# Ledger of designs, part 6: VHH binders against Actin patches distal protein 1 (APD1)

Target 1, 316 residues: Actin patches distal protein 1 (APD1), of Saccharomyces cerevisiae (p38281)
Amino acid sequence: MAFLNIFKQKRGDEASQLSAKGREEISQSIKICKSDDAANEHSCSGDCKTEIEEGEQAFAKLKIEHETPLLNSSKTPKIHFVVPTSQIDWQHDACLEDPKSVQYKISQWCDKNSAKFSNVGTGKTLNCAVSSLPKDIMDIDVMRGTKNNVLILPYFIWLNDLRSDDVEATLDGLVPDLLDENISREKLLETRPNVAVARERAFVFICSHTTRDKRCGITAPYLKKVFDSKLQEHGLYRDNSDYRAEGVKIAFVNHVGGHKFAANVQIYLRNPNTLIWLGRVTPTIVPSIVEHLIVPEEPTLPFPEKVRCIKKYQSW

## First folded at step 6 (VHH; framework vhh_8cml_1)

Design s6 (from i7 with L100I)
Fold by ESMFold2-Fast, scan of step 6:
Structure s6 (fold): chain B 316 residues (1-316), chain A 126 residues (1-126)
Amino acid sequence: as target 1 above (316 residues)
Amino acid sequence: EVQLVESGGGLVQPGGSLRLSCAASGFTFSSYAMGWFRQAPGQEREFVALISWSGDSTDYSDSAKGRFTISRDNAKNTVYLQMNSLKPEDTGVYFCAADIEYYWGDYFNPAEYDYWGQGTQVTVSS
């Protein structure tokens, strides 16, 4: 009861932070759902309801910043490289902790080449992250960090068997073609046997980087439990051993900035190809996010006041 | 633990030059983008320059382009700002700042930075 009253109060205050101009900006990328109906709908029972209650108790003990408007507090990438580590936490500098690793070489390549693909020249449009997505623990080079499969978003492709020593040559060839609007997916894959389509309908990344900020580490597991339970209700849940297409992968990612707005959740939808980055995500709103944004063929956005950035990319 | 210590500020005539230094300790300097900001009395902190963790990328405010050069020495955990052709409008307290995730944020926004120095005064007057 107490949590519902707190939710209603904070929801009303936060909604007032989103301007009419901000709503119009968001609506260029996604249809906003009718917020009053979405906010009141509690479609979570049994274990899922218990997980929400436990999560809300954990969140209530945290100091989260609620006064600052979120829209445009982050930037959308042109390309987001996501490197599997099987880890849920990383050292403070995450991608840069091992100079021999695939993620270090990708980060270095992004830094060196961002001026080629943007007018600022500072790596602003090309991003590398590490994730809890599974890596092949049976491969010695993968275990050493010198070889990996890399997820490339928003393109929903896997660059398989990438070796750290080959990163520069591989990305020098791949990335210009990937950003060329005149090159189709079929043409891109025609000569690249190590590039495969990622067949998930969505990826959901929750910042869990405890070493950077304890709020991220505390909030992320509770959100994942509610996402997992709700996705299971819809038959969309996929664990690390489940390779079926058209499911949703929930994974943890390293620090994405703005952890005073915990929890931070990045949602990539394959069709329509869209990044929705949310701040101040709580266990109570996860069912509405799944029901309105992830499950439908035509997604609608609940809680637009929680959008940090949003971009609808070109379909390919 | 974490410290950023600026030095090299002072009083200079219009058209003169100054070299600011920022010595970093208590964190893995080579993993952070480093920025310089300035603040005049009664004004907000404004972006001056940024250098990426590797040193391969730099960015400058419009007022700094062509006059200021940012550089870093990862072996010495130090970032520098070489300021040439100084103008009275360049007067302010200059702050060094560190940002590990500059790719995701708006690096013109001071709130995106993880660590800050205490600042060094630069005065350009005739």
Scores: ipSAE 0.508, ipTM 0.779, lowest interface PAE 2.0, mean pLDDT 85

Design s60 (from i7 with F27S)
Fold by ESMFold2-Fast, scan of step 6:
Structure s60 (fold): chain B 316 residues (1-316), chain A 126 residues (1-126)
Amino acid sequence: as target 1 above (316 residues)
Amino acid sequence: EVQLVESGGGLVQPGGSLRLSCAASGSTFSSYAMGWFRQAPGQEREFVALISWSGDSTDYSDSAKGRFTISRDNAKNTVYLQMNSLKPEDTGVYFCAADLEYYWGDYFNPAEYDYWGQGTQVTVSS
């Protein structure tokens, strides 16, 4: 394939941007694949092959920045709140669209409290995002935005039935306990009937915020198609009606900065508990990401030159 | 989406005070985190102060702590920098900047900000 040869050339240029120190930094969180194994193993058939070809054609029309080294171009959060909206695009400041919404109140709480966990010269450590994850369309308060279930990463828990008016009191109690290493997750849940374990083995978030940058809106759907097809081959795909444990949820998220490095993909693995944030993700590399990073119980990282940030968290 | 215009600069003696203002035009000012940066001739832009979109969070460079106060008035679409106990080394062009992704990025880095004013000159000299 002609586009595979172009991809290999660009990959070689990008790989040369990752320093020995950068590679060592990444290796402290995850084992890096041998580059030949990761790059050459593309088992993709039927619809998956067609989806890669269509995606690469769409990507070829976009101006993506390839010269800047990616490592440390973003920061890892201590806590990432992800609010379901069932939407794939949002207004410019997605979480702040409606002052009565759960995501507005969480964003306000994060703003008030993040400074005490931030290091000088780095971003805030308590982050709120909206996502295309499904919201309960049968609940009037959920449809109005004043009640929702909130995913809390990297803890892999759901804070269910959270009302806007209760956000401050709820997070004032929950977050210090989450950050206290002397409090077990089992003990944390004993007094909190609305907190449940997220049963997914991984979440994959693709930035699709078209209102902030058209490249995000164009790239994200093509990547999701390839992720969905490849996960189906492994029995890990879960649609919105499939509640089986140990699957993978792919969702769209609002902007995360660095749009010039499209596509941006945030991968949370539950075990070992790790965030891998990748830039310059293309349809051609998605099968390798699924096969080497998501499917194995002992994940390995293909294309370390595409890492924007990485962090291995303490697990349950 | 937003235009920024600084004012309030001027010549002041060491130990004096100045209040800088940054007036924003645009419908989304109240959702932006705002920063102040300064630049002396031949030097790179350096961080001075930050205020979050709600005003609940502020941060200051070590040289500004205890002397400068950042504040905002969302009804007036304006951010302020109150500068007290000014020193000759505070001399420079002061810029306001807006709309950073400070939850994921490094807000000390000028490249993280989407919108910039033209600057206002502050000179501290006898």
Scores: ipSAE 0.441, ipTM 0.743, lowest interface PAE 2.6, mean pLDDT 84

Design s64 (from i7 with S31R)
Fold by ESMFold2-Fast, scan of step 6:
Structure s64 (fold): chain B 316 residues (1-316), chain A 126 residues (1-126)
Amino acid sequence: as target 1 above (316 residues)
Amino acid sequence: EVQLVESGGGLVQPGGSLRLSCAASGFTFSRYAMGWFRQAPGQEREFVALISWSGDSTDYSDSAKGRFTISRDNAKNTVYLQMNSLKPEDTGVYFCAADLEYYWGDYFNPAEYDYWGQGTQVTVSS
């Protein structure tokens, strides 16, 4: 109970940091839950309860920054490339570790082209990340890093069999069409045999980049255990070998900035097409996130004070 | 040990020019975006200019646009700021900063940078 009391106190303090204007901005993208509904309605039992207790003990030992308002401490991408590595931790510069890799070539392409899709002074909007999503270990080029399947969010598509030498030509053709509001998903896929729909209802990415920050490495596994258990209760859990549609994939991602706000969690919902990026996520709030944000067909947000950025994208 | 060492500051008259240099060591320079910040007396550090890790992308504050040019030489582990048409308002300590993965954060925010130099003084007065 001590941890629940600490949670209630910290949540109250953090809620006071979210301005009325900030709450209104969030409400433009998603409906906000009542605090009581978020805190008390949803719980877990058995193994899930034990996992929360163990996680809260681990979190209590970490110095996490609680004073800074989170809203707008990060930026929403126009496109987020997610590269499978089957790894849960990476070298310090992750995507830039190997200049022959698919993720290096995508990162280079994003750098070269970010200004074409951004207004001056609005920052960069094309992002590449590596993830613990599975790669084909039987393909020698995939094992070498020179070929991969790349998840493209918020579009919920896979760009399959992408070779590092083909990244520039492929993205030069694909990305303008993705950003064209008049091109439907069906039309985009008509002539692109290597582009397939990602059939998951949601992706949840937890920053686990231990080499970059120890807090990320310590917090991420505990959050994943609670997410996995809660998703299993709803029949939505998918392991790396499960390709059934309409499930949820939980994966680890490299450094996303703001490690002092651990844990960092990026949630992409397919319908409505929305990114919700949360900081200061703890094991105790994960059940409420699953029950209110991920499971319902009409998502609601249980902890708006934890939003770093949020964007409802065009229907796709 | 990580070091960023700025040089090229000094006293110039209004309308003059200065070229600042920042020499980097102790990290893989070619993997980091490099920024210039300045701090005027009694004020917080403000963004001046950024250049991406590859050099293919640059950004400038509104006050720097058209007057300042940021560039880098990855072979020499050095970033430069060419400052033209200097004004008294440009007076301040100029800091070099390094940021990995600047795409996720607000690169106008000094708190998001990984490494900092000690700064070089620029004074614009008659």
Scores: ipSAE 0.393, ipTM 0.734, lowest interface PAE 2.8, mean pLDDT 85

Design s65 (from i7 with S31T)
Fold by ESMFold2-Fast, scan of step 6:
Structure s65 (fold): chain B 316 residues (1-316), chain A 126 residues (1-126)
Amino acid sequence: as target 1 above (316 residues)
Amino acid sequence: EVQLVESGGGLVQPGGSLRLSCAASGFTFSTYAMGWFRQAPGQEREFVALISWSGDSTDYSDSAKGRFTISRDNAKNTVYLQMNSLKPEDTGVYFCAADLEYYWGDYFNPAEYDYWGQGTQVTVSS
């Protein structure tokens, strides 16, 4: 019970960091769980319990920053481009490693165009990340990095067969239409055969960028094991070869900043369309996150004190 | 070793101009956003200006906008701050800072920056 006692103490300390105003801010996007519901240990048998215990041992060896309030320590994007690499770690500069790559060209386009799509003159609204999502290793252009399929969140669409030389022209046309509330999803897809629906109910991204920070690399695999086990229990787990709709994909992403708040987890829910970005995620709280936030048709948020940022987007 | 070395500070009269430079070494300069911060006597470090890794985006504090211009030369690993129409309230130590992760963080917050220079003194007085 050592881990549960440590968890209860840390949760009490962290919960005191969330102000009434902060709680009200979060409640504009999602209903918060009753503290009793969030604090209750989810029943976890066999391998799942062992995975939590093993993960907590690994986490106990790491120095994680627990003093700073998390809310608003990160920013929500208007658009998040996620580029498959089949890798679980990347070079230090990740998206910017290769100037010829799709992710470099997307990052460059985002930098050039962020101000154009911001209704606030400052601040970053367009973001690109690389991920462990699978790429087509049999395609030579994909292997070279000059062609890829790109996941576009929070829209839950795939932009397929995007070539690095075509990034500017493609995004110049696509992004204004995505942000236009007068253009329906159906109309957008009818005119773009290279755009397809992502049929997952949720994506969960865990920062695993070991080259940038070892805490990310050490924590991410342990969290993924617990997420995988709990999602399998609910029939929602999907491996890289499983294309059934309404499942959940867990993937690793490059560094997202705030490595001192490891583990960092970004959760995109399709319905209602919401980003929940959590810091200080531990193996012990993963079952509660799955049970309250991911599985229900009406999600509720456990551990609001762990929110770095949250945004409910328009239904798409 | 990572180094950021500021230069170009000095004493100037109100209405005058100064050009600050920051020479970077020991990291991949072209992938980092570069910022300028200042610290007035008895105050905390405050944001002055930022330029993105590519140079396509810039941002300024309200007090700097219209008077200061940030630029960079990736071939020389150098960032610049051109300061025009200087006022006594611009007096302070000016720091160069580098941030790889500004895409997801708050670049107005000094704590978000990875690397810092030692600072250069700017004094605006008659």
Scores: ipSAE 0.553, ipTM 0.807, lowest interface PAE 2.0, mean pLDDT 86

Design s67 (from i7 with A33T)
Fold by ESMFold2-Fast, scan of step 6:
Structure s67 (fold): chain B 316 residues (1-316), chain A 126 residues (1-126)
Amino acid sequence: as target 1 above (316 residues)
Amino acid sequence: EVQLVESGGGLVQPGGSLRLSCAASGFTFSSYTMGWFRQAPGQEREFVALISWSGDSTDYSDSAKGRFTISRDNAKNTVYLQMNSLKPEDTGVYFCAADLEYYWGDYFNPAEYDYWGQGTQVTVSS
């Protein structure tokens, strides 16, 4: 069976689920590319082709839900805290497993303060996740979970050397300034030596939380292989030891809900500052996502029917 | 073995009050957001109320707002729904549900919840 033919058949069914209003909603945040451009002009060869074929075989064994419209099946955060763990899977409760950890204290702070920063009817807007991003394994406090560097999106900043006991005081000071549209990045950094710019052009997070759902654990590694290969073609790939600016980091994250729509991929673009959250991502569509959404200076969206949520944030 | 066991349902007259309880076992209750849903005969299961894992965040359906109060006791692994000023329209089977990741999903959707109780009947009638 040709994977392209299977892809086109499934895509046709899913595309019918995106309403004209939904397409208009997405267009407020990003330009949608032509469907033919997305499907036909992006092939890969060598290892990339093999990785797609192997991934599609693995995906074919999984029951993925294809009937529910994806748009607005998730919500965009005002702030997304991403905590490095160097792990690709976590305990069932992930952020809440260890009450002494930085991620536990951040999650507790987010829960306590979500109403303060919520718009009427929007619910929780402050989110904490753990990731496979590298932590400093030579620091005893970092290894014990009581100290870490925390990535803060969509602001593309690192809050460095954050201790669990300092989380409340630190976030009480930092978060109101982050959400104040009148405070520039330069102004925010002037008095905060522990805050640094994240110089990546994009972060791509793939749900790999196997303990929570096997579909996440099975799908995530196959998607990462195709992303890695395609990014290498463009000179944008960065491994965990590569800190060069303007590259793309692919990392695994804990469960983000909607695991029946595997694979779930959250893409944060720095310029323009945008979150694109996709469901039902398969190895076959990864090259098109890289070529149209990640690589260009003016990103375009190849598969709007796969958007779970999207938001273009304020520039800073 | 995960269990959610509802209690406190019954027959009550319009304007009356009921307190529902849901006792949880077999999972780390203090890490889970808890919700209440209800279902009337021939209708879909609808959202009533939600309380976050810490107890610091709550949300209510428009019909429940101002009349119902959700609370939890993490030491007792129990969530409660205090229902005041009950109306005939509140009649239905009330279900307790647990969700770990409500932050990212549509928590009004029953399909987003990990664990469910068997329900308790609430009837508001004279």
Scores: ipSAE 0.472, ipTM 0.760, lowest interface PAE 2.1, mean pLDDT 85

Design s68 (from i7 with S54R)
Fold by ESMFold2-Fast, scan of step 6:
Structure s68 (fold): chain B 316 residues (1-316), chain A 126 residues (1-126)
Amino acid sequence: as target 1 above (316 residues)
Amino acid sequence: EVQLVESGGGLVQPGGSLRLSCAASGFTFSSYAMGWFRQAPGQEREFVALISWRGDSTDYSDSAKGRFTISRDNAKNTVYLQMNSLKPEDTGVYFCAADLEYYWGDYFNPAEYDYWGQGTQVTVSS
């Protein structure tokens, strides 16, 4: 009860930070929920309520920055490479920890080629992140970090069996074709047996990088519990061994900047192809995010005041 | 402890040149993008230049393009700003800053940077 009253007050204060111009900018990418719809949150089992209450108690102990307007506090990726590690925390420098790793070579390629692609495609940046998505721990090259399957967003494709020594040649060939609006998905895949469609309807990434910032490490597990419970209710939950299409994968990712705005959540929807990057996400708002943004075939955005950046990409 | 120590500031005549240096310690310098910011009295810190962790990409403010060059030496944990054709409007305290996740944030915004130096004064005047 106390938490609900505090939540209502804080939401009113935060909503006042989003300008009419900011709401209009967001509306170019996604329909914003009516205020009444966003306030009508889930009525789930006692377990879901307990998970929210436990999470709110953990969040209440954290110093989170509430004064700065969030919109445009981050850049939208042109390409986001997500590397499975099966880990929920990483060394401080994450992708740059091991120079022989696939993620290091991708990060190196991104830096080298950022200027080349600056005026091509949708979005601004070439980014590599590590994630808690599962890696094949029985493959010795995967265990050594020199081979992996890499998720490429917002294209919803897997680049499979990528070896660290092959990163430059592979991405030099693949990325120009990905950014070419005249090349269809079918044409892209016809000569690339190592490229497969990612059949999830959405990916949800929660920053959990404890070594980089304790707020991320503390908040991420509580948010994941609520996401998992709500997705299970809708039949969309997929664990690491569940490869069924049209579900939602929740994963942890390394630090994405703006840790003062914890929790940071990046939501990629496949159709319509959209990134919604949220800051100041709390357990209390997760049910509304799932029900209005993730579950519907026509997504609507609750709590637009929590958007750090948003981008609607072209589907192919 | 993390330290960024700027040097090379001073008084110079309009049209002159200065080379600023920033020596880094206490973190893995080669993993961070390095930026230069400046602040005139009574104003907010404004972006001047950025160099990526490998040195393969650079960016400059419109006022710095064609006059300033950012470079780095990862073996020496040092970032440099070569400033040519200095103008009175270039007067200010120059800060170096480090950003690990510079691709994710708006690196024109000082709030996105992880570590900051104390600054070095640059005065362009008679």
Scores: ipSAE 0.491, ipTM 0.788, lowest interface PAE 2.9, mean pLDDT 87

Design s69 (from i7 with S54T)
Fold by ESMFold2-Fast, scan of step 6:
Structure s69 (fold): chain B 316 residues (1-316), chain A 126 residues (1-126)
Amino acid sequence: as target 1 above (316 residues)
Amino acid sequence: EVQLVESGGGLVQPGGSLRLSCAASGFTFSSYAMGWFRQAPGQEREFVALISWTGDSTDYSDSAKGRFTISRDNAKNTVYLQMNSLKPEDTGVYFCAADLEYYWGDYFNPAEYDYWGQGTQVTVSS
């Protein structure tokens, strides 16, 4: 019952960590909510309220780092490849466990080519992650990991039926075209029958990599329950069997660094095309994130002090 | 269990060269980016160089560019730092570090690294 008072106290301490310069930097990508709107708790009743209370109890027992300012503690990618595995936890090295897998070949390609797309030698511009998003369990090559459909963000496209042996040739052709601002989405798709538009309005990725850090495994399920409940209230929730357009997919992802700032949540909005990466996300703030950031056609940011990095990508 | 052991430090005159080695054990070395950091007396650890898990990407601090070369041998679980044209300001304890998720964080920040060696002293003086 004291959660609102605890929340207000913690929020006040964290808000003081965000400088005026940092707030201005965030404002270049997204409008920040008025303090009154962000301070108001948009808790739901019934199951959602219970899920928040249970989650806060679980979070209270974890050692989470609260002293370090979050802004610029992570970097935004130019391209983020997300490989479905249908798993909620992975082996320690996640993408690199099986050299024959699509995610291994993509990770290898990203490493070899990062310098081509940045003036920095090991430019952190091309990233690969694995996700709990569903893979086709009826396809034997998909089950073996040598074939998959790959989500490419922030472009909101699926690269379908990608075989591990074809990764290098495929990405050598596709990635320069994706990064070329003179090539439209329409032109990119004309010669690529295996590329399709992802019809979701947003993807929300929560780090759940238990094998890598137990805090991720403990926090992620509680956050997902609150996100799911709140999205259901708005008719935007989509489970793994629901292919309706304009919904929101909540999925787990492997370790994204900064586990000391658990929970880590990466939110990709399709329009305007934006990545908002949040640290120290708690069950109590999830309803406000859904109401202000995900649901509205014109998104606003309720807790700028929790931003690890943010980028508004150019329209296609 | 996890160990990073640096070697090759020592005393050298200005303009001289040293080759540092870092032997890794207890983790899947070939999956990790490897970095070198240094710390001068009374100062914080600063980034020197990084090499990606495949060895295809490298990055250097401005002070190291053109003088230092980072390399790795995944078969030997070893990372190297070849230091040429050494200056007195290069003096410090040199640390080897491992980072699995270097793509997502700020690899110039020591706090991003998963594993650390004990350090090896490099002194550049006449």
Scores: ipSAE 0.569, ipTM 0.822, lowest interface PAE 2.1, mean pLDDT 86

Design s7 (from i7 with L100Y)
Fold by ESMFold2-Fast, scan of step 6:
Formats: C-alpha cells, structure tokens, sequence
Structure s7 (fold): chain B 316 residues (1-316), chain A 126 residues (1-126)
C-alpha cells in the first residue's frame, strides 16, 4: 500500500531522532522490540484495516511537529488522579472549571502539596485529570460534581465516594502512605473501606480535549476505533458498562500538554507497573502497540522513538 | 485578544531593586501558572521564576533564589517579580509567560508556555 511505504519512510526518519543514550534510558524501564518484529505486527485485516486507512487520511491533513525528539518532552507523575466525568470534551480549564468539584479540590491539593513529596533533584509531579470514564448518573452529588470515585494511578486503586469537602483530609492521610515504599497494598487497604483495587490490566488514555486543541479532538476518535478493534480480537475490550477483570479500558482525557505532538497516548500497565506516554501516535502503529505492549504477559515496546516519557514504578 | 504586558523595567545600580509587573487579559488568569524568563544579549531565553495557578507553589532558578520573589494577584490578573540585590549579570529583557499544563511539562523550557509578553528591559550598571 502507498501509505505503508509513507509509514516506513517516516518510521526511519523518526527512529533516527532517538539517540543511543535515549534508547538505553528507555531500556531501564522496558524491553524494546526488534524493528522487524514491530513492523511485521502492525498489519491489520478486515474492518480494522479500513479504520486505519480512514484515520490516516484524517491525520494527513493535520500539522504535526516532527522535528523535535520526543524523549523527555513530558514528565512522569508520582501520582495521577483520574476523575470520571462521562464527557469526551471539557471546558478549556477542565479540572478548574468549578471550585466546588472534586477535581478542583484534588488539583488544589496537588498544587499545595507538591513540594512536600519532592525528592532530591527535580522531583516528580502530582497530577489531576478528568476523563470519559463513567460516573454514577443516578447520584445527585456525583452529577453536581461534589462527589466522585477517583482512579489513582500508577497504584491501580479506586478512591470511592470522595466528597469535595473531604478531599484535603482524605488525601493528607492517604498520599503519604501511597508514596511510602515500606507500606504494602494490603496494609494500605485494610484501614480504608472506601479504597478498592482497580482490576483492569491496563488503562489507555487518549487526549481528546477539542476545546484546548482541535488536533486532539480529531485524532482521538480514530485511534480509539483501532484500539477497540484490536482489543476485541484479543478478548480484552471493555466498554463503560463492562466491569470484568483483566481487561483494558480505553478512555479520553483532558489536555496533557504537547498538543503539537498529537496524538498523545498515556498507557498504564498494571503488571509490571509502568507508564508509557507516547506522542505522534497514528492509526497505523496502534496494532503493533496492542500486540507487543498491551497483550503480552511480558510487554515489549515497538516504537521507542515515540516515547515522550516512561517510568517503571515499584510493584505492590 | 490574549495579552501579557510587562512594566517596571529600567536602569538600576548594582545592589538596587526593581519590581516588575505583568498585566494579563484575554484568558482565565487564575487557571494558569505564570513564569518569568530573561534573555541577555547573545544568549537564549532562560527561566527565572514560576508561580502556580493558586499561588501555593513557587520555583526559582539558582541565580534568583534568595534575591527574587514571584507573587500574583488573581483579582487584578497580575503577576509580579520583586528583584533585590541586583547584579550586572541580571541585565536582560524580562518576559512573563503563561502555562496551563506546567504540572505535565518542563516549565524550565520556554517552548512549553502558551502565551508570552513582549518583554521589558532591565539594565544593571553603574
């Protein structure tokens, strides 16, 4: 195919941007695939092939920045709070729109407390995001934004029934224990009935914040279609009503910076506990990402030149 | 429509003080982190100071720590840089900049900022 030849050309050009030092840095967190394996596995059949072709046509019309090396163009968080909204787009300021909301109070808490959890050197950030993950539409406080269940990554736990007025006290108690490497998951959960394990094998977040950047809004639906099709082939697809364990949830998230590197995809693997943040993700490479990074028991990384940041967290 | 307008620059003697102001309009100021950068002749633009959207977090370059204080007034849509104990090495054009996503990016990198002012000249000489 014509676009496959274009893909191979771009792949070679982008691969040359990743230095030997950068490749070694990535290898500290995840095993890198051989280029031949990655290229072979990107093939797709049936409806998936049509979805890739349609997506590539849409992507071809967008101005994406290809000159800058991606590695270290973003930071890995110590903690990433993900707040369900059932929305696929948000106001420009997302988490900060409503001062009474759970996400506003979490964002304020993160800002106030970042310095307390800084390590020697640059430290790491505490981040809050909103997502298209489902919220309880029958709970009036949830619908008003003053109560929610909050996903806490990379810990793969849900902090359930969190009220906006309780955010400060709750996080003041919980977060020091989460960041203490000497406290086991079992110990953390035994005193906290409102904390539950998230049973997904992975979360995949695609930036879809159209109000912030049109490229995010255009790219995200096309990527989701290909991810959904490939995950369905492996029996790992979960829609918003499917709570079966060991599946993969694909969700949209608000703007995460670096929109010039669209599409932005954050992949959290539960075991081994790893964040892989990719930029310049196109429909053509999604099958290889699913086959090599998400599906295997021992994940490998097919396109290291597309890594913006990566972190293998402590297992618990 | 988005504007950042710096003021308060000028000529001062070594050991003197200046207070820079940056008036913001056209965006939700209280939702953005605000930074100050400077550029000396023949040099690239370098980070000086940052204040978070809420004002609860600040960060400074090593050369600014202990001498400069960044502050903000969200009611007035204004960010300030109080510069004390000024040195000839502080000479340069000072820019204010706005960054919504500073928690995710490298806020020392000018390329991460959404909006920029035109700059104000600071000259420290006898």
Amino acid sequence: as target 1 above (316 residues)
Amino acid sequence: EVQLVESGGGLVQPGGSLRLSCAASGFTFSSYAMGWFRQAPGQEREFVALISWSGDSTDYSDSAKGRFTISRDNAKNTVYLQMNSLKPEDTGVYFCAADYEYYWGDYFNPAEYDYWGQGTQVTVSS
Scores: ipSAE 0.549, ipTM 0.806, lowest interface PAE 1.9, mean pLDDT 85

